# VH-VL binders against TBC1 domain family member 23 (TBC1D23), part 6

Target 1, 182 residues: TBC1 domain family member 23 (TBC1D23), of Gallus gallus (Chicken) (q5f415r38to219)
Amino acid sequence: QLPADLRAKVWKIALNVVGKGDSLASWDGCLDLPEQSIIHKDCQELIDRLSVPEDEKSVLLLDIESVITFYCKSRNVKYSSCLGWIHLLRPLVHLRLPRSDLYNCFYAIMNKYIPRDCFLKGRPFHLFRLLLQYHEPELCSFLDTKKMTPDSYALNWLGSLFSYYCSTEVTQAIWDGYLQQA

## First folded at step 20 (VH-VL; from f5 with heavy chain W106Y P109Y)

Design g1
Fold by ESMFold2, look of step 21:
Structure g1 (fold): chain C 182 residues (1-182), chain A 120 residues (1-120), chain B 112 residues (1-112)
Amino acid sequence: as target 1 above (182 residues)
Amino acid sequence: EVQLVQSGAEVKKPGESLKISCKGSGYSFTSYWIAWVRQMPGKGLEWMGMIYPDDEDTRYSPSFQGQVTISADKSITTAYLQWSSLKASDTAMYYCARLDYGEYGYFDYWGQGTLVTVSS
Amino acid sequence: DIVMTQTPLSSPVTLGQPASISCRSSQSLVHWEGNTYLSWLQQRPGQPPRLLIYKISNRFSGVPDRFSGSGAGTDFTLKISRVEAEDVGVYYCMQATHFPLTFGGGTKVEIK
């Protein structure tokens, strides 16, 4: 629903990151985590699936890898492919944000919408089933419930499932609706 | 009216812990960084670090990394600076300040300061 | 760290006369997006700092027009066109372009 050039501005406002500035200014740029080869591989796979000009892919790869690397360093977390971060980054990458804005948006999503203990003994697959029903009219009804608000962990799971199984255009339309109505 | 109100002066001994506070009012607390600035007696200003309360993004000056903890509780619009073990060299005036890092890059409002004295 | 060097360290000034404070950074303060995040603060005796000037030359709300800022790159100046008694205090330049954020050493403005 949002024009592509306006979506980046709207999402930055909705995520409340306009005031954050250049958070990467504190980072030395070193891509030296023990998991760095895994991070690089996951980022390369994402970039390879994108329909972008070849000369843009190298810059975009560095941006995404930098965002993941700095996030892991600043949060002292170990990267793993099963965390699904690539699926959360995909709709953001299509916004063509500068690296600092990409980081700020990703950080906000991770820290406001991802439950800290969701993946331990929890069962998140029940919530992903709501996303699998997205093709049905009843899924739209579930989005109107309290369980499907953008400030809940349901936005995180809806976003990743839509991004994994849907085109970027469809995923962005869904995220537009969630962020604008929160 | 934007206000930053800090906790009162503290007199401590080396090795003791301390947590001082900065309560913001009159603005959207979650939309600005809160920074901590040290001023040692008779000296200039030193930036210690900052926190973005909305998502708890926290950045430290390398000179203070590991020496203090910056935190915030957005439900009561309050930022904190804490030491686990004070040193005599921590004797200083400590200010909190609001930072608009996104567009202006400035500290526009300052707390009144908290004097911390560490002596045996 | 970016070193911010202020001169003079002390500036005694006759009432009604101009004062000029210099700030030099150890490297360019031009941010990659184009802005220069150089601010000037005033700290009156016994008070916290307050903002005067941001982004080199913009006066903050409520700051008298006798305060002006100028400069580019690494060399910046704060001017007070006509010093008043209430202008006594220490003035600091500050940069937010680079990490960590750093302040100049301060310039004390006094009335002779």
Scores: ipSAE 0.562, ipTM 0.809, lowest interface PAE 1.9, mean pLDDT 83
Fold by OpenDDE, fold request of step 23:
Structure g1 (fold): chain C 182 residues (1-182), chain A 120 residues (1-120), chain B 112 residues (1-112)
Amino acid sequence: as target 1 above (182 residues)
Amino acid sequence: EVQLVQSGAEVKKPGESLKISCKGSGYSFTSYWIAWVRQMPGKGLEWMGMIYPDDEDTRYSPSFQGQVTISADKSITTAYLQWSSLKASDTAMYYCARLDYGEYGYFDYWGQGTLVTVSS
Amino acid sequence: DIVMTQTPLSSPVTLGQPASISCRSSQSLVHWEGNTYLSWLQQRPGQPPRLLIYKISNRFSGVPDRFSGSGAGTDFTLKISRVEAEDVGVYYCMQATHFPLTFGGGTKVEIK
C-alpha cells in the first residue's frame, strides 16, 4: 500500500496521464445534460459520504459533476447510476486532485481498465466464465447449477474496477498494486 | 532522437477514401499527443485535431469534426488521419506533430508532411 | 475560437537588419495555472514548421539567440536581431491555452 501523500503522484504516473495536460480546456461549464439531475444526485451522495470540510464540498461537487458531464458530452454517452462511475470516482476524489487531473485519471481508467462491452451478456463475462471454469471448475459448475451467470455477480464489480463492493481504503490498496503492475 | 515519419504523397479522386499515417519513434509514443495540421496550398497552418495514443482520447477542431477521423495504433507507434470521401478542397499538405500539452504546450517535433492531391 | 492576428503579412528585410513580427490574440492567453501557451514557429520553404519560441519568450533547443520573444496577455512579438539568409520563410504564432488550438495567419520574411 502506498503512502497517502504519494498516491496521487504514483497513480498519475501509473495511468500515464501526466502528458495529457488540461484536458478540460474545452469545458463549457454547462451542466445541462438531460440526465443532469441524476448526475447531480449521485455526485452529492458521494460528497456526503466524504469527510470534507463543509466549505469545500461545493467546489468538490462541481468538480466531480463537471468531470462526468464533460465525459458524457465529449464521448456522446448517456450517464446512468447503474454504470458505477461514482464508485470509480470515489478513490480518485480522495486524492484531492485538480479537476483536470481528476478527469484524466477517470478517463484513463474508463478506457484502459474497464472491459469493452461491459454489460449483461457481454463478451467479458463469457471470458470470465471460461476463466472460472479453468481455475475453479467445481465452483463454476456449482454456479451454473444455481443459474448464476458471471453477469449477475461480476458486472458491478468489474465495471467499477473492483470498487463497488469495497471501501475506499480497500479499493485504494487494490489499485495501488493493480495500477503499478500495468 | 525523436522522429515523426509520415506516409508518402497521395493522388486521389473526389469521393475516394484515404488514410495517411504518422509513425513516431525515439520517445514514449503513448505519453504525448499527436496532432494533425492542415496547410492548404499557399495558406497557413490549421489545427485539425489530436489523439492521446495511450487511452485514445481524441479531440477535433470544430471545423474538422465529422470530416475526418483521427486514430492511433500504439503497438506500432503510429497515428492516422483518414477521410471516408475526399473532396477537391481537401488538397493540402498534412503534418503530424507531437504536442507536449502537460508542461510546455508546444509542438516540438513535426513530420515531414504528406501531400494530398484530390482532382478529377 | 481564439483568433490570432499577425502583422505584417510580409516583411522584406535587408540582410543583417532586424525584423519584428506582431501577434495579437482575441482573448487573453493566460492559463488558469498562470502559464501562457504562446509559441512561435518557423517554416522555411518546402519544409515543415519548426518550433522557435515557447511560453512567450523561451527559446527552444538549437534556436539561435538572434531570435527572441516577448509579450503578455494578448500582445506578443517575435524579433530577429540580425536576419540571415536562412531565416527566409513564414513565421506563425500559435496558442494552446484555449481549445481549439489556433495559429496566426503567418508572416513572410524575405530578403529585400
Scores: ipSAE 0.908, ipTM 0.949, lowest interface PAE 0.4, mean pLDDT 95
Fold by ESMFold2, fold request of step 23:
Structure g1 (fold): chain C 182 residues (1-182), chain A 120 residues (1-120), chain B 112 residues (1-112)
Amino acid sequence: as target 1 above (182 residues)
Amino acid sequence: EVQLVQSGAEVKKPGESLKISCKGSGYSFTSYWIAWVRQMPGKGLEWMGMIYPDDEDTRYSPSFQGQVTISADKSITTAYLQWSSLKASDTAMYYCARLDYGEYGYFDYWGQGTLVTVSS
Amino acid sequence: DIVMTQTPLSSPVTLGQPASISCRSSQSLVHWEGNTYLSWLQQRPGQPPRLLIYKISNRFSGVPDRFSGSGAGTDFTLKISRVEAEDVGVYYCMQATHFPLTFGGGTKVEIK
């Protein structure tokens, strides 16, 4: 498996973001969305669960909150906790990228690999089900009993079960495999 | 060899729509920004905006936001600049240029230009 | 927006003599990570611009060594050590440190 610092470089190449540069240059730096307190709270909860030195947490919190805030501004979308964006950000945070690289990777994932509307059927939903079955087979059986389709529960589950039940290394390995197939 | 080939000159009336193109070849089209630059007759260069074709991340100069639309079709390695309603003041030469924003911050290859003339 | 001011507006030069073009920005062009994204472009009559110098002083591939760049912060200079007939045209500085990207007003180099 890839060493952590090499993994960051591989992810930037695989996501094709090396050429994007400082994409945050167009942002005024203001954390002033109407929903900003919700964004801050969700980011704080993620940071509180991380195994990082306390003096690094405030910088990391600002990085994550900045990425979410600028993405919402640049795409003109409203943030909601139920979108699960925090779970997509967790493996990226462990790569220890500069804020602009973090934003570029997040943007690429959101716009190339994660459907904005998860009501569509296809290969990503089957992969999600297989990974759920590997990590939490009893929950997968329960969802089948309730006749919930993968597209109906992918909104709240992509990445969340990986992050909740998997170590950072396992979550990154899943993404490494997924990105290599793309 | 890297090449940016633009669509031909256009003569239009005020109020008409227009879409001009810039086709890239000889490089990984999706790995660089493509920018549009305006040069009004006898004047200097003005950066209008840019697009990263791979994820369609699009940025506009504040002076041009809402005035034009920048887009790309990566399947045919082509970027576009589009007006919904042309004005006589849009008469200018328009260049596309490849931007290496990640390392060098420079425009290394330029299209030949598309002259747009808008007159009554 | 970062204003890029070039002087002179026109530079008539005797063939074989040096030329010097100044570019001054309204704000420092030093990026927060330390690079200065200042470029020089040449536009020959009837042609698109072409890149000469990037990051203040680095010559782009295929550019003759009579072109050199210098400067720091807000004050930059392009020099042509011995002007040749093919150097006639308009020269622009350009910055990519700040958004939006901006160009200088241009300096016309002419043979007198």
Scores: ipSAE 0.617, ipTM 0.822, lowest interface PAE 1.6, mean pLDDT 82
Fold by ESMFold2, fold request of step 23:
Structure g1 (fold): chain C 182 residues (1-182), chain A 120 residues (1-120), chain B 112 residues (1-112)
Amino acid sequence: as target 1 above (182 residues)
Amino acid sequence: EVQLVQSGAEVKKPGESLKISCKGSGYSFTSYWIAWVRQMPGKGLEWMGMIYPDDEDTRYSPSFQGQVTISADKSITTAYLQWSSLKASDTAMYYCARLDYGEYGYFDYWGQGTLVTVSS
Amino acid sequence: DIVMTQTPLSSPVTLGQPASISCRSSQSLVHWEGNTYLSWLQQRPGQPPRLLIYKISNRFSGVPDRFSGSGAGTDFTLKISRVEAEDVGVYYCMQATHFPLTFGGGTKVEIK
């Protein structure tokens, strides 16, 4: 739907981040979180899957790791692999944005489109389980028997805006339509 | 016409809380940073911090980190500056200003100022 | 923090004569993408600040052409080619290249 060569500009406008400027200017550049090794590993796994030329991989890895690190510092949040942030970053990485634009887009997505309870505590997942119990009690019972909580199976769906289960190309097509409605 | 209209002058005692406001109109409120600038009596301008109302991204000058809270309510196109416990040294004129950080790096529109006087 | 040093502190000027205000930054104000985010503000007595010049030399909309800006790197100048009575006030330089954003100390322009 959206022409590929215009997607980066359209998404920046749709996410309303053109006015944010160099949002990384306030950061000292230090990659020193307690969770830093986990962040690095997750970023490396993403980069390895992208089939990007080796001369671009190290720059892109640093960009992604910097974005996650500064977001955690700026929002005072603890990183965890199960938050699905790598999946949210994957479609953005293909836009080949400067690091500050990548951060601005990621920040906007996290704060405008990801349900707050997915981010902090699983209250929407609790409501989801109650609805599931009402409509599909046998499935809910089975999941409880396997000790799978709502936040474990729904987090990848809701928290990644479908990026977890779809190719980058399909995810971008979905996001093209979704962001154009916003 | 772009306008930033601030709340009226305040006279307070040390230890009291205060929240002053800056209402923007005539432009896309969510597409620009709103900054707060302090001017102490007889002194120059000091940048305190800024907020991007659309996603609530908030930044503070190191000199003001922990001293004030900057917030915004985009549904009523209003930014706020807040103290939990005022000091006499907080007596100053406080301006809000629109910052075009994305292209020009300038404060193009300013509020009229809110005079805050803190005395026992 | 980037220190912005303005000289002179006070500039008494005869009506119709030029005025020149200097601003020096402690580091280069050239941003990594190439722009220099240096602006000049005017604060008339009892009024909020007003933007005059941005990106060193560009006049903001509605600013008289007697105001001009120049400079590069760390040294910048605001000139008023012929001072008028309405130009009385304090002039500030400001940088937005580096965090935190910082202002110069101000230069008071007065008619003598």
Scores: ipSAE 0.608, ipTM 0.823, lowest interface PAE 1.6, mean pLDDT 84

Design g1
Fold by OpenDDE, look of step 20:
Structure g1 (fold): chain C 182 residues (1-182), chain A 120 residues (1-120), chain B 112 residues (1-112)
Amino acid sequence: as target 1 above (182 residues)
Amino acid sequence: EVQLVQSGAEVKKPGESLKISCKGSGYSFTSYWIAWVRQMPGKGLEWMGMIYPDDEDTRYSPSFQGQVTISADKSITTAYLQWSSLKASDTAMYYCARLDYGEYGYFDYWGQGTLVTVSS
Amino acid sequence: DIVMTQTPLSSPVTLGQPASISCRSSQSLVHWEGNTYLSWLQQRPGQPPRLLIYKISNRFSGVPDRFSGSGAGTDFTLKISRVEAEDVGVYYCMQATHFPLTFGGGTKVEIK
C-alpha cells in the first residue's frame, strides 16, 4: 500500500500518462449528451458518498462529469449506469488530480484494464463462458440451466476493475499493487 | 540516442492505398506522442494528427479527420500513416515527430521525412 | 483553430547581422496551468524541422546561444543575434496549448 501523498504520482507513472498532456484542451466543455441527466445523477451520487469538503464538491462534480462526457464524445460510446465507470472514478477522485490527469488516468484504465465491449452481452462474456465451459463444465451447465450468463455476475467486477464491491481504501490498496505490476 | 526512422519514398497513382511507417528507437516508445506533419511542396508545416502508442489514443486535425488513419504497433515501436485512396493533392513530404505533451509541449525529434508523389 | 501569423515572410540578412521574426497567435497561448506551449522550429533546405526554442524562451539542447525567444500571451519573437551561413532556412512558430496544434506560415531567412 502506497502512502496517500505518493499515490497520485505513482499511479500516473504506472498508468504511463505523464506524457499525455491535457487531453481536454480541445473540448468546448458542453455537457449535452442525450444521457447527460443519467451521467449527472451518477456523478452526483458519487460525490455525495465521498468525504469531501462541501466547498470542493461542485468542482469535483464538474470534473467527473466532464471526464465521462468527453470520453463518451471522443470514443462515440454511450454511457450506462450498469457499466461501472463511476466505480472506476471513485478511487481516482480521491487523488485530487487536475481534470486533465483525471481523464488521462480514467482513459488509461478503460483502455488497458477493462476488456473491450465490457457491457451486457458483450464479447468478453462469451469468451468467459467458453473458458468456464472448458475449465468447469459442470458449473457452466448448472449456470446455463439457471439462465445465468457471465455478464449477469461478472460485469460488475470486471467493468469496475474489482472496485464494485470494495471500499475506496481497499480498492486503492488493490490498485497500488495491480498497477505497479504492469 | 533517440531516433525516428521513416519508410522510403513512395510513387503512387490516384485511387491507390498507401501506408507509411515511422519507427522509434532509443527511448520509451509508449510514453510519447507520435505526430504526423504534412509539408506540401514549397509550403509550410501542417499538423495532421498524433497517437499515444501506450493506449492508442488518437487525435486528428479537423482538416485531416476521415482523410487518413494513424495507428501504431508498440511491439515494434512503429507508428503508421495510411490512406485508403490517394489523391494528387496528397503529394507532399510527410514527417513523423515525437511530442512531449505532458511537460514541454514540443516536437523534439523528427523523422527524416517520407516523400509521397501521387500522379497519373 | 488558433491561427499563427508570422512576419516577415522573408528576411534577407547580411552575415553577422541580427534577425528578428515575429509570431502572433489569434488567442492567448497561456494554458490554464500557467505554461505557454510556444515553440520555434528551424528547417534548413532539404532537411526535417529542428527544435530551437520551447516554452517561449528555452533553448533546446545543442542550440547556439545566438538564438533567443521572447514574448507572452499572443506575441512572440525569435531573435538571431548574429546570423551565420548555417542559419539559412525557414523558421516556424508552433503552438501546442490548444487543439489542434498549429504552425505559423514560416519565415524564410536567407543571406543577402
Scores: ipSAE 0.873, ipTM 0.938, lowest interface PAE 0.5, mean pLDDT 95
Fold by ESMFold2, last read:
Structure g1 (fold): chain C 182 residues (1-182), chain A 120 residues (1-120), chain B 112 residues (1-112)
Amino acid sequence: as target 1 above (182 residues)
Amino acid sequence: EVQLVQSGAEVKKPGESLKISCKGSGYSFTSYWIAWVRQMPGKGLEWMGMIYPDDEDTRYSPSFQGQVTISADKSITTAYLQWSSLKASDTAMYYCARLDYGEYGYFDYWGQGTLVTVSS
Amino acid sequence: DIVMTQTPLSSPVTLGQPASISCRSSQSLVHWEGNTYLSWLQQRPGQPPRLLIYKISNRFSGVPDRFSGSGAGTDFTLKISRVEAEDVGVYYCMQATHFPLTFGGGTKVEIK
């Protein structure tokens, strides 16, 4: 529903980050975490999936690696691939925000909208899978070929705001609606 | 009318804890940083740190990291500055100020100050 | 940390005469997006600080036009064209371009 050329401005307003400024100013720019090679690898894989000129890939790679690195340093958290942060970053990268705005949006999403350390076990996720199978059998079949369990579906969808399983265009449409209700 | 109203003066002994407050009103409390600034007797201004109440993003000057805790309760539009163990060198005037960090880089509204006196 | 050096430390001034306060930073205050986040504050005796000038030369709302700011890079000046009795106090420059945010040491303006 949002015009594509205004999405970046609307998302910054909805996430309430316009007033945050250059949050990266406190960072020395060092990419020196013990897990840095894992961060780099995951960021490289995301960038390799994008259809952009090679010289733009280097800038984008540095941007997203910087965002993840500084977030880990500022929050004292250890990065791992299973956290799904790449899926949260993917819709934001398409906005082509300056690095400081990218960080501010990521920080706001992580701290306001993503459940922390949630493990959801039990019958409700079986019921979710059964309802999905009834209504979207092709998607369920695809998820089964990826060896994903029903509790994995729910965690991944909630933890990535649906970015994990949806195309960029669909994810942005969902986020447009979701953030307009914030 | 934008106002920042701070808690009253405190007289404390070394080793005691203290939490002082800054209540914002007349603006969207969650859309601006709140900073704390120290002024030691007869001295200038020192930026201690700041918090963005909406997502609780908190930053400290290296000189004050580990010395104090900055926090906020957005439900009552209040920011806090807290010591776990006061020292005599903490005797100072403490101001809160609203910071527009996004566009202007300025402190546009200031609290009246809270005088903290720490003595034996 | 960016050091902000103010001169003079004290500026006694005859009523109605001009005053000029200098602020020098240890590094350029030009932010990578182009703005210079240099502010001037006034602290009257017994009062909290008050914003006068932001982004080098812009007067904040309600500030008299006898206050003006100028400068670039590392060198900045606050001028009071005609000092009034209510201008007595300490003036601080402040930078928000770099982390941590830092203030100058202050310049005391007094009537002589």
Scores: ipSAE 0.607, ipTM 0.823, lowest interface PAE 1.6, mean pLDDT 84
Fold by ESMFold2, fold request of step 23:
Structure g1 (fold): chain C 182 residues (1-182), chain A 120 residues (1-120), chain B 112 residues (1-112)
Amino acid sequence: as target 1 above (182 residues)
Amino acid sequence: EVQLVQSGAEVKKPGESLKISCKGSGYSFTSYWIAWVRQMPGKGLEWMGMIYPDDEDTRYSPSFQGQVTISADKSITTAYLQWSSLKASDTAMYYCARLDYGEYGYFDYWGQGTLVTVSS
Amino acid sequence: DIVMTQTPLSSPVTLGQPASISCRSSQSLVHWEGNTYLSWLQQRPGQPPRLLIYKISNRFSGVPDRFSGSGAGTDFTLKISRVEAEDVGVYYCMQATHFPLTFGGGTKVEIK
């Protein structure tokens, strides 16, 4: 619905990050976390699934790995693949933002819209399970049969707002609608 | 009309805690960094750190890391600077200032200052 | 940390005459996106600082045109074409290109 050249600007305004500037300036650029190989692997997997020119993949890989790495350092949080952070980054990568803007958008989403303790598995998932059982009981039963716990699909939903199961265009349209309400 | 109004002067003893405030009005409080700047008696300006109130992103100058805590409450458009244990060397004037970091890289509005005196 | 060195430390000036303040940074202040985030502040006696010049040479709203800024890279200058009595105070350069944000040591302008 939004023209492609305006979508990035609308997202930065809606996430209220226009005023943040170069928030990566305090980072030394080192990719040296103990879990760095896991971060790299997950980022590489995302990049490999993107339909972008091969000459852009190396830059994008460094951008998303840098964003995750500095977020973990600045928040003192350990990265885990099951947290679904890659799914939040997927629609942001298509906006083709500079790395600092990408970080600012990611930080805003993580700190404003994702429950602070969602990777602790206790507090946010009880309500989500009740909503899922009420609205999608057939899917919930099917996922139980496949040994997929509510923690697993709640994390993906909470962490990505549909990006795990939807195309980039559909995911961006859902985010455009969601951000316009907020 | 953009205004930053700081809490009043403080006289404290070494070892006491202190939290001073900076209330912003007349602008979108959540859309700008708020920085704290120290000026020791007869000396220049020192940037201590800053916070982006909307998402609470907080940054400290290496010289002040671990010595103070910067926080904000966006529901009352107020930023804070606090010490857990004051030292005599903390005697100074403290300013808050609005930082437009995204476009201009400048401090365009300043609070009136809060004088903190730490003496036994 | 980027060191901002101001000269002179003190600038006594005859009323109505020009003043010139220099600021040198220990590294280039050109940001990777192309802007140079160098500002000049004025602190009158007993008052908080106020913004005069941003991005090297742009006057902030309400700042008289007797104030001008120039420079590039690591070398910057603030000029006051005709010093008035209200210009007495300390002038600081400040950079926001690099982290942490840093100020110069200040230049005191006073009337002889």
Scores: ipSAE 0.621, ipTM 0.829, lowest interface PAE 1.5, mean pLDDT 82
Fold by OpenDDE, last read:
Structure g1 (fold): chain C 182 residues (1-182), chain A 120 residues (1-120), chain B 112 residues (1-112)
Amino acid sequence: as target 1 above (182 residues)
Amino acid sequence: EVQLVQSGAEVKKPGESLKISCKGSGYSFTSYWIAWVRQMPGKGLEWMGMIYPDDEDTRYSPSFQGQVTISADKSITTAYLQWSSLKASDTAMYYCARLDYGEYGYFDYWGQGTLVTVSS
Amino acid sequence: DIVMTQTPLSSPVTLGQPASISCRSSQSLVHWEGNTYLSWLQQRPGQPPRLLIYKISNRFSGVPDRFSGSGAGTDFTLKISRVEAEDVGVYYCMQATHFPLTFGGGTKVEIK
């Protein structure tokens, strides 16, 4: 495990985002997506679970919501609670990064560590099934009998980079090792 | 030594597709933005967009959004600018440039430029 | 978009004499971190642009000391203390504080 005081620096280096700069310079400041209420709700829930001073919660909420909103606008993608982005952001939020760094780290994780099209019935899960069929054919057959597709049991894990079912501390420990292997 | 080497001059007709390249060397290619800048004949410089090769984060000027595609292949340290359908008005010199956006906010190294001529 | 206005459009100068180029931005170029991402570029005939000055007044590596930059907020100036033949070209200011990145219209420096 990395010391808490060094984690932010090490993760920024490991994710290679130091050179990205203020990625939110193009942000119009508008929180006006069609699904904005859902984004806001999920962000608020994240903030409510954090042990931060009350006077810092509003700023943090705005930062997280801005990061998600800008990501959606910039990439022309729709936000959904089932994607697990909030779980990805949770370990990063604990680092108390500036908004721009938070976005940079989030973007890097999304693009480098989360498989493309990682959603229900996404291509990665079809590939996963093929791999399972090859390596564990009996298990694969059993799961098929139960109508359990890989996305039904693996989406939460893979889409959140293993943060979905783990505490922030455990997730950070996992990420400390995982990000430094790249 | 840091170098950006661009692909050669192109002569095209309207409606044709085109992809030009910019190869970086002498530095960590994945740690700097690569920007594309247009210069029409006898005119000034126009920022088109940029890409961060490491995570493929791509930004466009509103004036060029949807008109061009910027991409990169970090395995060969090369950035690309492409058109699906060229117009005569696309005739210009195109430069790639390294942007240090993290600290200095400047274009410190430039490619030699790629002249694109679109005519019937 | 941030509009960068350069004056003059053309600057004919006698060899050995000074030259001054102005650049005005439509908005402040001071970033929230306190930096001002204003740069000056030189483009000689038939060549790509070259970085001269960054963050208002810092000379880039290899740039002669006859080039200097100054200014703050929205008003910036590039000065050449003694113009040499090799200084002929078009000079551009550029801002990277705001998206999209924008250039001035350019100032052509020529020898009389």
Scores: ipSAE 0.905, ipTM 0.949, lowest interface PAE 0.4, mean pLDDT 95

